# Ledger of designs, part 5: VH-VL binders against Matrin-3 (MATR3)

Target 1, 76 residues: Matrin-3 (MATR3), of Homo sapiens (Human) (p43243r398to473)
Amino acid sequence: RVVHIMDFQRGKNLRYQLLQLVEPFGVISNHLILNKINEAFIEMATTEDAQAAVDYYTTTPALVFGKPVRVHLSQK

## First folded at step 1 (VH-VL)

Design s1 (framework fv_satralizumab)
Fold by ESMFold2-Fast, scan of step 1:
Structure s1 (fold): chain C 76 residues (1-76), chain A 121 residues (1-121), chain B 107 residues (1-107)
Amino acid sequence: as target 1 above (76 residues)
Amino acid sequence: QVQLQESGPGLVKPSETLSLTCAVSGYSISSGYYWSWVRQPPGEGLEWIGFIYHSGSTNYNPSLQGRVTISRDNSKNTLYLQMNSLRAEDTAVYYCARDYDILTGYPFDYWGEGTLVTVSS
Amino acid sequence: DIQMTQSPSSLSASVGDSVTITCQASQDISNYLNWYQQKPGKAPELLIYDASNLETGVPSRFSGSGSGTDFTFTISSLEAEDAATYYCQQYDNLPLTFGQGTKVEIE
């Protein structure tokens, strides 16, 4: 139920920007933004919510600071 | 410029449902931003209630125990707040505010004037 | 939830004085912090965003600094119109949380 976001640039409002990518799809139960690599894991309340977010960003660009990032379902 | 204006009842009874309206002008609520509700009990600090994103997704402060619904009417460019099971502790000035856009990255930049809601028998 | 603690809870100062308010987060919030001014009977108004950036139209006597858990807000030369309550607010994580407020009174 975890959304994996990669290849973003670090900057001001980063955490908020990352959370905003998945907020439209359901309740966020937890998140982890890695300090040494540009990857984040956002846990949704349900697997269906996480899948909906990933499916949406398959055809719509996910933007952080106006730049595209990669979004997929964590295999963990 | 962007303006927000709250309206609603000044007095509500305990255990009733509160309904508030926030009319937005100068910006389309469906075009961007998170749109938040924030309250302030008389003489006290600010408490975030929840938001609705321009896509329609919502998130609420867990402290409100699932009593809140935030919605919108895009054709009227209007935001709504409903809160059920009202108690005296819900007496506060209620504000609507425009919050952070993922594309622009700005915080709570516009607030309504606030509307006082008193919960009493 | 991230707890925001402001100090002092209130202060009194004279026009022309420099005043500093501090805000401490219960965990690292990087620079995801805003400062608001609220005058009696009015809605809060944004002064500083992202810890140190001055909002457009806000006088340059207001400034912010800090990162991580410790933040400061300074008014370099207090004016009579600055009598207000000031709030910090984090947006690192939901729910969004505010400090308890600092009341600035002009003596």
Scores: ipSAE 0.005, ipTM 0.611, lowest interface PAE 11.2, mean pLDDT 83

Design s10 (framework fv_satralizumab)
Fold by ESMFold2-Fast, scan of step 1:
Structure s10 (fold): chain C 76 residues (1-76), chain A 126 residues (1-126), chain B 107 residues (1-107)
Amino acid sequence: as target 1 above (76 residues)
Amino acid sequence: QVQLQESGPGLVKPSETLSLTCAVSGYSISSGYYWSWVRQPPGEGLEWIGFIYHSGSTNYNPSLQGRVTISRDNSKNTLYLQMNSLRAEDTAVYYCARETYYYDSSGYYPGAFDIWGEGTLVTVSS
Amino acid sequence: DIQMTQSPSSLSASVGDSVTITCQASQDISNYLNWYQQKPGKAPELLIYDASNLETGVPSRFSGSGSGTDFTFTISSLEAEDAATYYCQQYDNLPLTFGQGTKVEIE
């Protein structure tokens, strides 16, 4: 139930931009932003919420600071 | 419980490509952590080479001018380092190491090498 | 790159002495600094993480302090087994960088 976001640029308010990408799809129960690589993990309340976010961004570009990022379901 | 063991050719000629392996036991490399390579020329200090995260993402020290590739084989639980265009100054003991991380309220991961392999000496000489 | 400068490069001390090593970062790294011990012929071993936290299993005579650009590592009562080279390492920014090391010899 974890959404894995990759290839974003760093910048001010990064945390909020990442969370806003996922918030429309359900309740966020936790999040984790890696400081050394451009990856983040956002845990949703349900697997269905996480899948909905991933499915949406397969056809709609996910943008962080105006640049496209990759959104996948975590393999854990 | 978790152990890392490097292996490599020992002696390599200038301009050749170095290939090293790091066998990991006691933990699945796809399950977590950053997995790093660090080298140490004889009698000198430590230099970070790069890492691979459990997701497959990599990052490399810019000082190595794009000469390095770090990869993994999850089914063999093994890490790899390839370095091309070898020079005498690449002579060093090469370590693989596990870099810790943890979640905190800020989302920050501290980078500490809590487990190291024994190291493998690579000599670059004609 | 963030440059880490250690001082002194080497020191000699007797069992029971207090030893202090310093590490200076070329820019503010908050508390994102680790200390390692390396004995001859061995891999480095983590002693201190996050500037002041003692790694599990490491003797309490080892301690670290500091933040920003200036850090210290102290061995409160030196033992013969503490003869080693000690390295600081920052993890605030990539590339990860180490100090040049401080060799501690027992007299």
Scores: ipSAE 0.006, ipTM 0.666, lowest interface PAE 11.1, mean pLDDT 86

Design s11 (framework fv_satralizumab)
Fold by ESMFold2-Fast, scan of step 1:
Structure s11 (fold): chain C 76 residues (1-76), chain A 119 residues (1-119), chain B 107 residues (1-107)
Amino acid sequence: as target 1 above (76 residues)
Amino acid sequence: QVQLQESGPGLVKPSETLSLTCAVSGYSISSGYYWSWVRQPPGEGLEWIGFIYYSGSTNYNPSLQGRVTISRDNSKNTLYLQMNSLRAEDTAVYYCARSYGGYEWFDPWGEGTLVTVSS
Amino acid sequence: DIQMTQSPSSLSASVGDSVTITCQASQDISNYLNWYQQKPGKAPELLIYDASNLETGVPSRFSGSGSGTDFTFTISSLEAEDAATYYCQQYDNLPYTFGQGTKVEIE
């Protein structure tokens, strides 16, 4: 139930930018931002919420600081 | 390269409604960023008016007392500013600008359009 | 709203001089501050973001420092083309607010 976001740039309000990508799809239960590798893991309350977010960003660009990022369902 | 170009009536009378447009080229306004309006009275400083997020959400400076509306037309890649109940104090150069999420600076800016409110 | 106060409001200096402008926020804004240069008849241009980071293409004679409520902007060796009004801007909280500007004139 974890959304995996990759290839973003670091910056101020990074947490806000990342969480905004998934907040419309459901309740966020936890998150982990790995600054050194530019990856984030956002755990949703349900698997369905996480999948809805990933499905949406399959056709709609996901943007962080105005730049496209990759959004997948976590394999870990 | 992203460019912004404002246009407006130039002269407006008190109590009328101001309508401005900002044509954007080189980037789709529906694809990202916050898109802002900023004004500058002659010889004075800068005042942020408000923005529209690429999703359509808006936020306005409370100092404008609810008399401002920012909108967009994605098919024309154009931003709009509408301001009601104009006063002489609303005389200013009006700029549109892209606001970068995260660091929240304004870049690029349009050239600006002068609006004079006079009877 | 966060109020930004610049000092001085204007100054005159000679080419080669070092010039410092200060900006004070009415509350702690961390380092969430940008500096712009505006030449007569032109739109403002970003010079420094995040209090101390030089924007790409901006000459190294421009610098910024500070955090919290007190910020400084320095031109280490003034050039004729630097005659302009300089503005600080905070982005800690909405609404975005600007300082009143500092006019730099070349003697």
Scores: ipSAE 0.006, ipTM 0.620, lowest interface PAE 11.9, mean pLDDT 84

Design s2 (framework fv_satralizumab)
Fold by ESMFold2-Fast, scan of step 1:
Structure s2 (fold): chain C 76 residues (1-76), chain A 121 residues (1-121), chain B 107 residues (1-107)
Amino acid sequence: as target 1 above (76 residues)
Amino acid sequence: QVQLQESGPGLVKPSETLSLTCAVSGYSISSGYYWSWVRQPPGEGLEWIGFIYHSGSTNYNPSLQGRVTISRDNSKNTLYLQMNSLRAEDTAVYYCARGLRYFDWLSFDYWGEGTLVTVSS
Amino acid sequence: DIQMTQSPSSLSASVGDSVTITCQASQDISNYLNWYQQKPGKAPELLIYDASNLETGVPSRFSGSGSGTDFTFTISSLEAEDAATYYCQQYDNLPYTFGQGTKVEIE
């Protein structure tokens, strides 16, 4: 139930930009933005919500500061 | 299930370049993992060599003095390691491994069986 | 580079004994430490991640604890199949580094 976002550029309001990518798909339970690498993890309330976000960005570009980023379902 | 299998020449001379492959099955290497190489000289401990991430970004252990290149072929689902300027001290079992990052956690959860490389003249 | 030092370098114990191994980092690594088991002729296998979390499928007799610079790995009731070398590994900073290993032999 965790969305993994990669390859974004850093800038003002980065947290807001990242969370906006997944907010339309459900309730966010937790998030972590890594400091040394350009990756973030956003935990959704349900696995269905996380999958819906990932599926949507398979065909629609996910943009952060106007540039495309990669969106995957996190693996364990 | 994820499986990794290394292969290589077994014996390499100091003047040759070491080339190893790691065939991955059960999972696509184009995913968000840190695909890594680790070596172990006979009777000694483990040394991390480097990784390649799904984006193509690489990072290498400075102890290897810029002698290493890690690459991949997504169409073949295969990882590669090249090392030049070989010395007898490079004799080791070479492993490939999957580095899983989940939030702040990073662990090597799947390893290949390892391939022994002996450097001798 | 962060240096990882394990103690002891080897030990011998009997089935049913409790075994403790320690790992010390040369600088604060928070809880960013893993433990691996390596049996003779085999690849390492992940047992514990994030200092104290048991990997799926790993027997509950294995446990880890600690944070900062001092870490402990425990086998609560040793079994014959536990004869192996155990390694700690930090992932707080690159390059990733391993301890020198602790060999556990069964009497």
Scores: ipSAE 0.016, ipTM 0.748, lowest interface PAE 6.0, mean pLDDT 89

Design s3 (framework fv_satralizumab)
Fold by ESMFold2-Fast, scan of step 1:
Structure s3 (fold): chain C 76 residues (1-76), chain A 122 residues (1-122), chain B 107 residues (1-107)
Amino acid sequence: as target 1 above (76 residues)
Amino acid sequence: QVQLQESGPGLVKPSETLSLTCAVSGYSISSGYYWSWVRQPPGEGLEWIGFIYYSGSTNYNPSLQGRVTISRDNSKNTLYLQMNSLRAEDTAVYYCAREGYYDSSGYYLDYWGEGTLVTVSS
Amino acid sequence: DIQMTQSPSSLSASVGDSVTITCQASQDISNYLNWYQQKPGKAPELLIYDASNLETGVPSRFSGSGSGTDFTFTISSLEAEDAATYYCQQYDNLPLTFGQGTKVEIE
């Protein structure tokens, strides 16, 4: 039930930008933004919510600071 | 449980390229964690070489001046280290180790291989 | 790079003694420090993470404390199996760096 986001650039309000990508799909229960690489994990309340977000971004670009990022399901 | 096992040539000549492997069992390297390489010259301390994250992202110690490549083969559950332009000072025991992930806020090395000694001499 | 300095470089003590090792960072690393134990011929093993948290399965006689630039590692009652080299390691910034190690010998 964890959404894995990769290849974003860092900037002001990064946390807000990342959470906004998944917020429309359900309740966010936790998140972790890695300090050493440009990757983040957002845990959704349900596996269905996480899957819905990932499915949406397979056809719609996910943008952080106007740049495309990768979104997939981490299986965690 | 999780086990890591390094293997390599043992002896390498100066200016050659070192190739090491790390076989992982008990956990799929594609499922999580950073996977790091650390070395230790005989009788000396530990030096972090670099890591590969389960996504494929890498980072390397600048002190090694671009001589290092870390990669993986998910189908074989194996990690690789290549280091070119070897020198006598690259003689060390080389370890692979697992490092923190989503289920951890830390970047600590929780499982280590037994290490493989690499001697660089003519 | 962040330099980690340990003190002492070596010590000898008897079973039952309390021993302390210190680690200094060249800049503020908050509590982003780990401690490892390395027995002769073996790989290092994690004992303490985030300055003061005991890793699962590690005996309670091991403890860590500190924040910022000054850190302490303590073995409250030394056992024969504690003969090893102990390393601190910071993860506040890349590259990851280790102290030079403290060898603990049992008399």
Scores: ipSAE 0.006, ipTM 0.662, lowest interface PAE 11.2, mean pLDDT 86

Design s4 (framework fv_satralizumab)
Fold by ESMFold2-Fast, scan of step 1:
Formats: structure tokens, sequence, C-alpha cells
Structure s4 (fold): chain C 76 residues (1-76), chain A 121 residues (1-121), chain B 107 residues (1-107)
């Protein structure tokens, strides 16, 4: 039920930008933004919420600071 | 200026439902921020209860075991907390607070004065 | 859940002294940590956000440092009005969690 976001650039409002990508699809239970690589994991309350976010971004570009990022469902 | 003001019953019996109100002035609750509830048992520390994001999405502390609902009325600029199946351990001062992210970072920048809720028979 | 442990639980110091409080997270929270001051009968007030940034209007004698799991909060020259309980809070992961608090008393 974890959404995996990759290839974003870093900035002072990064956390806000990342959470806003998934917030419309449901309740966020947890999140982790990695320090050394440009990847983040956002856990949704349900698998259905996570899947809805991923499905939406397969056809609609996900943008962070105006730049496309990759959005996948985490394997773990 | 932004101000938050809680109100509630003061005394609630075990097994009943607690209903609290937080009136917000100086900022629209639908325009930004995480609007949170935090409680503090007498003489103890702080426990985050949950939030409602300006979009309407909610998140709750799992320690409260699904007993909590946070809602809002945008036309009244007011936040609500409902907690069911109250126990003596739920006795606490309840605060509403605005947690910011306007700079991309989270902080509790405005708190209400708190309202004491005593759970007793 | 991320556990936040503060040290010491309480301390007494004199006006003009330097006071240090430590906060330890049970896992890496980067710099996603805030410090609050709570005076008796009052709501908490934000002093430091993102581990080391001073909130607007807060006196410069307050400072924070650290990242990862170990964080420090310092009052460089204690004032009588600083008698309060201080809390750290992580916002890396939900649920947001607070330390147990450190009570600072003036001798």
Amino acid sequence: as target 1 above (76 residues)
Amino acid sequence: QVQLQESGPGLVKPSETLSLTCAVSGYSISSGYYWSWVRQPPGEGLEWIGFIYHSGSTNYNPSLQGRVTISRDNSKNTLYLQMNSLRAEDTAVYYCARHGYSSGWYEFDYWGEGTLVTVSS
Amino acid sequence: DIQMTQSPSSLSASVGDSVTITCQASQDISNYLNWYQQKPGKAPELLIYDASNLETGVPSRFSGSGSGTDFTFTISSLEAEDAATYYCQQYDSLPWTFGQGTKVEIE
C-alpha cells in the first residue's frame, strides 16, 4: 500500500510537494523521504488508495517543482 | 491574526462520545495547513490525535484504535473532534492546533488555549 | 511508531546559566524535529523547527542542532521566564510523536 516516488529534485518545500501528489487519493499513514537518493515512500491507509494514486499518474504527469517524477507501487 | 478556540462539555461519562469544537478566525481552514488535535493528560506529556488537511483528508493516531473522527464545516470555519467509547484514561486537556507546511516544513504554529475534558462517573 | 526520548527529565539551573536538553529518536528522522516550550496552564509554543531554525519572534538565546537520531536544544543564558517544560516532536512519520518532556526549573 506504499507509493514509491522517484527522480525528484530537492528544495525547501519538497515534503509538501511530494505529499500533495498522493493526498487527493486517500489518507496518508506514513512517509519516508530518503536523504542520499531522490526517492520517497508514502504509505496510504489502504491498498486501494495507493493503487488509485499510481493509476492516476500512469496517464497524468506527476510534477515536483515543475519536473516529471516517477510514481510506482512499492514491491515491499 | 489567527486564533483557535476550543469548546466542549467539560465532563463526560465512561462509554459516551466526546464532541469538541474548535472555532478558527483569521485564516480559512480550507486554504492550507494540517488542522490537528493534540491532548495532554493532567501532569503528563503531549499526544497527537489526528489531523484534517485543508483538502478534507484525515489521518488518525493508531493508538486511539479507530475511536476518533475529525471533521470540519468550511462555512463556519470550524473544526470538530468526536471520540467514542470514552474511558477514564481519556481525561485530558484537548488542544486544536495548526501545523504548517508553507515553507515545505511542518510545525505547530498556532494552538488554541485548550479545553479540559474529565471522564468520570 | 517512532519513540522520542528526552534527557534529562528535569533540571534546575540559575539565571544566566547555559542549559542543554537532548532528544533521541528510535530511528532516523533526518532533520524533521521541532522544539516546543510549555508554561504551566498554557498551550505549547513553537521555538525551533526543522531541528535548527529559530521561529520568528523567539529570543536568540534558544537554539537547536542535530540530525538523524540525536538532537540538542540549548538555552545559552537562562532567564527567569524560561521556567517551563520543553518538548521535542518528530514529523518524519505518522503518527507524529513527542518526547516525554524536560522540566526546567530556576533556582
Scores: ipSAE 0.007, ipTM 0.624, lowest interface PAE 9.3, mean pLDDT 84

Design s5 (framework fv_satralizumab)
Fold by ESMFold2-Fast, scan of step 1:
Structure s5 (fold): chain C 76 residues (1-76), chain A 121 residues (1-121), chain B 107 residues (1-107)
Amino acid sequence: as target 1 above (76 residues)
Amino acid sequence: QVQLQESGPGLVKPSETLSLTCAVSGYSISSGYYWSWVRQPPGEGLEWIGFIYYSGSTNYNPSLQGRVTISRDNSKNTLYLQMNSLRAEDTAVYYCARDEYSYGYWYFDLWGEGTLVTVSS
Amino acid sequence: DIQMTQSPSSLSASVGDSVTITCQASQDISNYLNWYQQKPGKAPELLIYDASNLETGVPSRFSGSGSGTDFTFTISSLEAEDAATYYCQQYDNLPYTFGQGTKVEIE
């Protein structure tokens, strides 16, 4: 139930930018933003919520600081 | 073209609440940007207080959490800062600033002139 | 919070001299660093953003470089109007944090 976001740039309030990408799809239960790799893991309340976010960004670009990022369902 | 102008009481007493305004001209605050407050004690450096996003979302410096509220009035095109439980250490020049991101870069590109707030009995 | 440390805290130099100020971050901030100039009694003004980009209208004698934790700000040929305090600021993470400032005095 974890959304994996990759290839973002770092910048002001990065956490807020990343959480805003998934917030419309359900309740966020946890998150982890890696400090040396531009990757983040956002745990949703349900697997269905996480899948909805990933599916949405399959056809709609996910943007962080104006640049496209990759959004996948985590294997962890 | 775009200008920011702070105003405030000048002198406030300890334990009172500080209320500051920042009038914005030449740009609608509901149309974009983050809008920040930054303070500077006399002879000292700069401390970021917090911001409000053009959508209304806010974020505050953890060192000041529980004492600060940033708000806006879109119809008056004005930003507000409220800070409670004032102490002598809150004596500072208070600035409002526009926080622009351009192609992923974040910086304060416009500042108001600043308003001095002295906390004393 | 990310701590920003500037060196030196103050310096004096003559018109025409080259001046270098450094800024060190307590952790890797990539290139997410800005430089501001503040003249006495005035608000700060942006000079350099994203470590090395010169803001529009700022004289070319000002430059910035660096990435990661170590950053440099240079004034290649001092003018009398450059007497001011200079601040670095990181925007890699909130809260925004500033260096303590470097006061540049013209002899």
Scores: ipSAE 0.000, ipTM 0.624, lowest interface PAE 13.3, mean pLDDT 85

Design s6 (framework fv_satralizumab)
Fold by ESMFold2-Fast, scan of step 1:
Structure s6 (fold): chain C 76 residues (1-76), chain A 123 residues (1-123), chain B 107 residues (1-107)
Amino acid sequence: as target 1 above (76 residues)
Amino acid sequence: QVQLQESGPGLVKPSETLSLTCAVSGYSISSGYYWSWVRQPPGEGLEWIGFIYHSGSTNYNPSLQGRVTISRDNSKNTLYLQMNSLRAEDTAVYYCARVRYYGSGSYWAFDIWGEGTLVTVSS
Amino acid sequence: DIQMTQSPSSLSASVGDSVTITCQASQDISNYLNWYQQKPGKAPELLIYDASNLETGVPSRFSGSGSGTDFTFTISSLEAEDAATYYCQQYYSLPRTFGQGTKVEIE
């Protein structure tokens, strides 16, 4: 139920930009934005919510500060 | 041309459960977009209720969570809203609407609306 | 929740006038704001998205501007069919929230 986001640029309002990518798909229960590497893990309330976000971004570019990022499901 | 049409019981008693339908034509609800419900008490403003993404995932306004369920029937191309424990304050016109969205969150807007259906909660 | 406050709550103007409505967010929402028009007895219609982008098919007399917490919506050369209530809506955060509306009456 965890969405893994990679390859983003850092900048002002990064947390908002990352959370906004997945927020429309469901309730966010937790998140972890790694300091020093450009990766984040966002835990959704359900596996279906996380899968919906990942499925959407396989066909639609996911952009952070206008730059494409990678989005996939993290295996627990 | 995509069209949305709501229908409901009109009058409902307090403590009962409300069931509304939204028939969608011109587009398959499983193929894209978010599909949302918004309500408007007579003479007042708009309140977002929740949505269902074309994958089936839902999200609800926290103030209404626990009372609201949004679902769909892909074979009938129809959306549903169920709300339990109705109160007089739930009296409103209920709209279903399509949400157009771009992946970065660069926009998210209600671009097509149904005509709305009035629900009156009264004893 | 992000609160959206519109001003004025109502106004009356004549055909040909320019009218401006404002919308203030309780926190910074960047440019994540839409404007809708609702005529009496009808559903809302999207006019402006992403603070300043005119929706396809919407007349050019409608425009939006602003970012952060302060936004404006303008109707240049008001027409009789513009009598309606106008709503702003933020999509910066869930839950999505609307302003209370501004009623525009034609005198």
Scores: ipSAE 0.000, ipTM 0.644, lowest interface PAE 12.5, mean pLDDT 83

Design s7 (framework fv_satralizumab)
Fold by ESMFold2-Fast, scan of step 1:
Structure s7 (fold): chain C 76 residues (1-76), chain A 124 residues (1-124), chain B 107 residues (1-107)
Amino acid sequence: as target 1 above (76 residues)
Amino acid sequence: QVQLQESGPGLVKPSETLSLTCAVSGYSISSGYYWSWVRQPPGEGLEWIGFIYHSGSTNYNPSLQGRVTISRDNSKNTLYLQMNSLRAEDTAVYYCARGPIYDFWSGYYGMDVWGEGTLVTVSS
Amino acid sequence: DIQMTQSPSSLSASVGDSVTITCQASQDISNYLNWYQQKPGKAPELLIYDASNLETGVPSRFSGSGSGTDFTFTISSLEAEDAATYYCQQYDNLPLTFGQGTKVEIE
């Protein structure tokens, strides 16, 4: 139920940009942003919500500050 | 308890593809951590190649992108590194290491377990 | 890429001496720095993580300090087994980068 986002660059309002990628797909219950390695983990309320976000970004580019990022489903 | 062991060819020709394996024992590679590859040319310093997260996601040093693929086989508890278009400057000892991160919740960022390294020489 | 510069490149000291090496980052990396020890023919070993935290099992004579761009690694009382090359490594941003290394020799 955790969406894993990778390969973003740091910048102003980074948290806002990352959360906006998944907000359309459901309720966000928690998040962890690892600026050290440019990765974020966003826990959705349901597994279905997390899967919907990942499925959408397999065909639609996910952009942060205009640059593509990778979106996958975390094992945890 | 956790041990890593690299293996690969001793000599590879320029323009060929390098394939290395890293056998892991004492810990399941799917349970946590990033798993890194680092190289060291003889007599020189350390260079990070890339890593794979326990979920399967990868990231590579941009200077080597397009030539490097890191993968894993969870059933064999083994990591792999493939590098194409080899050049003489790719001659180095190649290490696999556990880390930098144990789990995204714990935030541990050191590379705490390393293999012994395997020497790869690129020459005609 | 973040460049890491160590000083000195090498040093010689006697058992019982206190030795200090420094590591400078080309930009602010907060406290996101590790220190490794590498003996000849061996793999590196983690000594310190997050600039100042001693790894489990590592002797207390090793310590680290600093934040931002300037970092220090100290061996308070040098032992013969400490002859090695020491590397700093930043993990604030990808790609991960290492300093060039500092060789510590025992007289």
Scores: ipSAE 0.006, ipTM 0.651, lowest interface PAE 10.5, mean pLDDT 85

Design s8 (framework fv_satralizumab)
Fold by ESMFold2-Fast, scan of step 1:
Structure s8 (fold): chain C 76 residues (1-76), chain A 120 residues (1-120), chain B 107 residues (1-107)
Amino acid sequence: as target 1 above (76 residues)
Amino acid sequence: QVQLQESGPGLVKPSETLSLTCAVSGYSISSGYYWSWVRQPPGEGLEWIGFIYYSGSTNYNPSLQGRVTISRDNSKNTLYLQMNSLRAEDTAVYYCARDLSGSYLGFDYWGEGTLVTVSS
Amino acid sequence: DIQMTQSPSSLSASVGDSVTITCQASQDISNYLNWYQQKPGKAPELLIYDASNLETGVPSRFSGSGSGTDFTFTISSLEAEDAATYYCQQYYSLPRTFGQGTKVEIE
């Protein structure tokens, strides 16, 4: 139920930018933004919510600070 | 200036349902943020009850799951809290608060609080 | 649930003193910690967000530091109006949890 976001650039309000990518798809129960690597893990309340977010960004670019990022369902 | 104002019955009998209202001004609740309810028993600390996100999604403290419902009326810019099966230990000051999903994170604007006493 | 433990539970100090409060999380919460001030009969007010950032309009004598599990909140020169209970709060995961509070009394 975890959405894995990669390849974003860091900047002011990074957390806001990342969470806004998934918030329309459901309730966020947990999140972790890695300090040294540009990767984040956002746990949704349900597996269906996480899958919906990932599916949406398969056809619609996910943008952080105006630049495309990768959005995948966490493998493990 | 964002303002929140709670209102409610003040006194509720055990086993009854509590209904509280939070009127918001200065910001549209449908435009963003989480909107939370937090309570504080007299002389004690703060306990988060739950929130509603501007999209309508809700989440509740597991300690209160099954007893609490948070809702909103976008046309009235108002938040609601309903809590069932009240008992004496639910006596507390109840606050509504704006929870930022953006730059500040946490509860940046609070209502004044409304005291709810549960007694016969 | 993430448990937040504050120390001390209460303290008394004089105007001009430096006061430090600590907050410990039961697990790593990175820097996802806020500090609030609650004066008697009033709602809490946000003072510090993201562990160390001062909220707009908050006096510079208030500061925060720390990451992971150990956090500190400092008032560098206590004023009479600082008599209040101070709370830490984590927003790393749901449910959101608060410390038990630290009461600061002015002598």
Scores: ipSAE 0.006, ipTM 0.639, lowest interface PAE 11.8, mean pLDDT 83

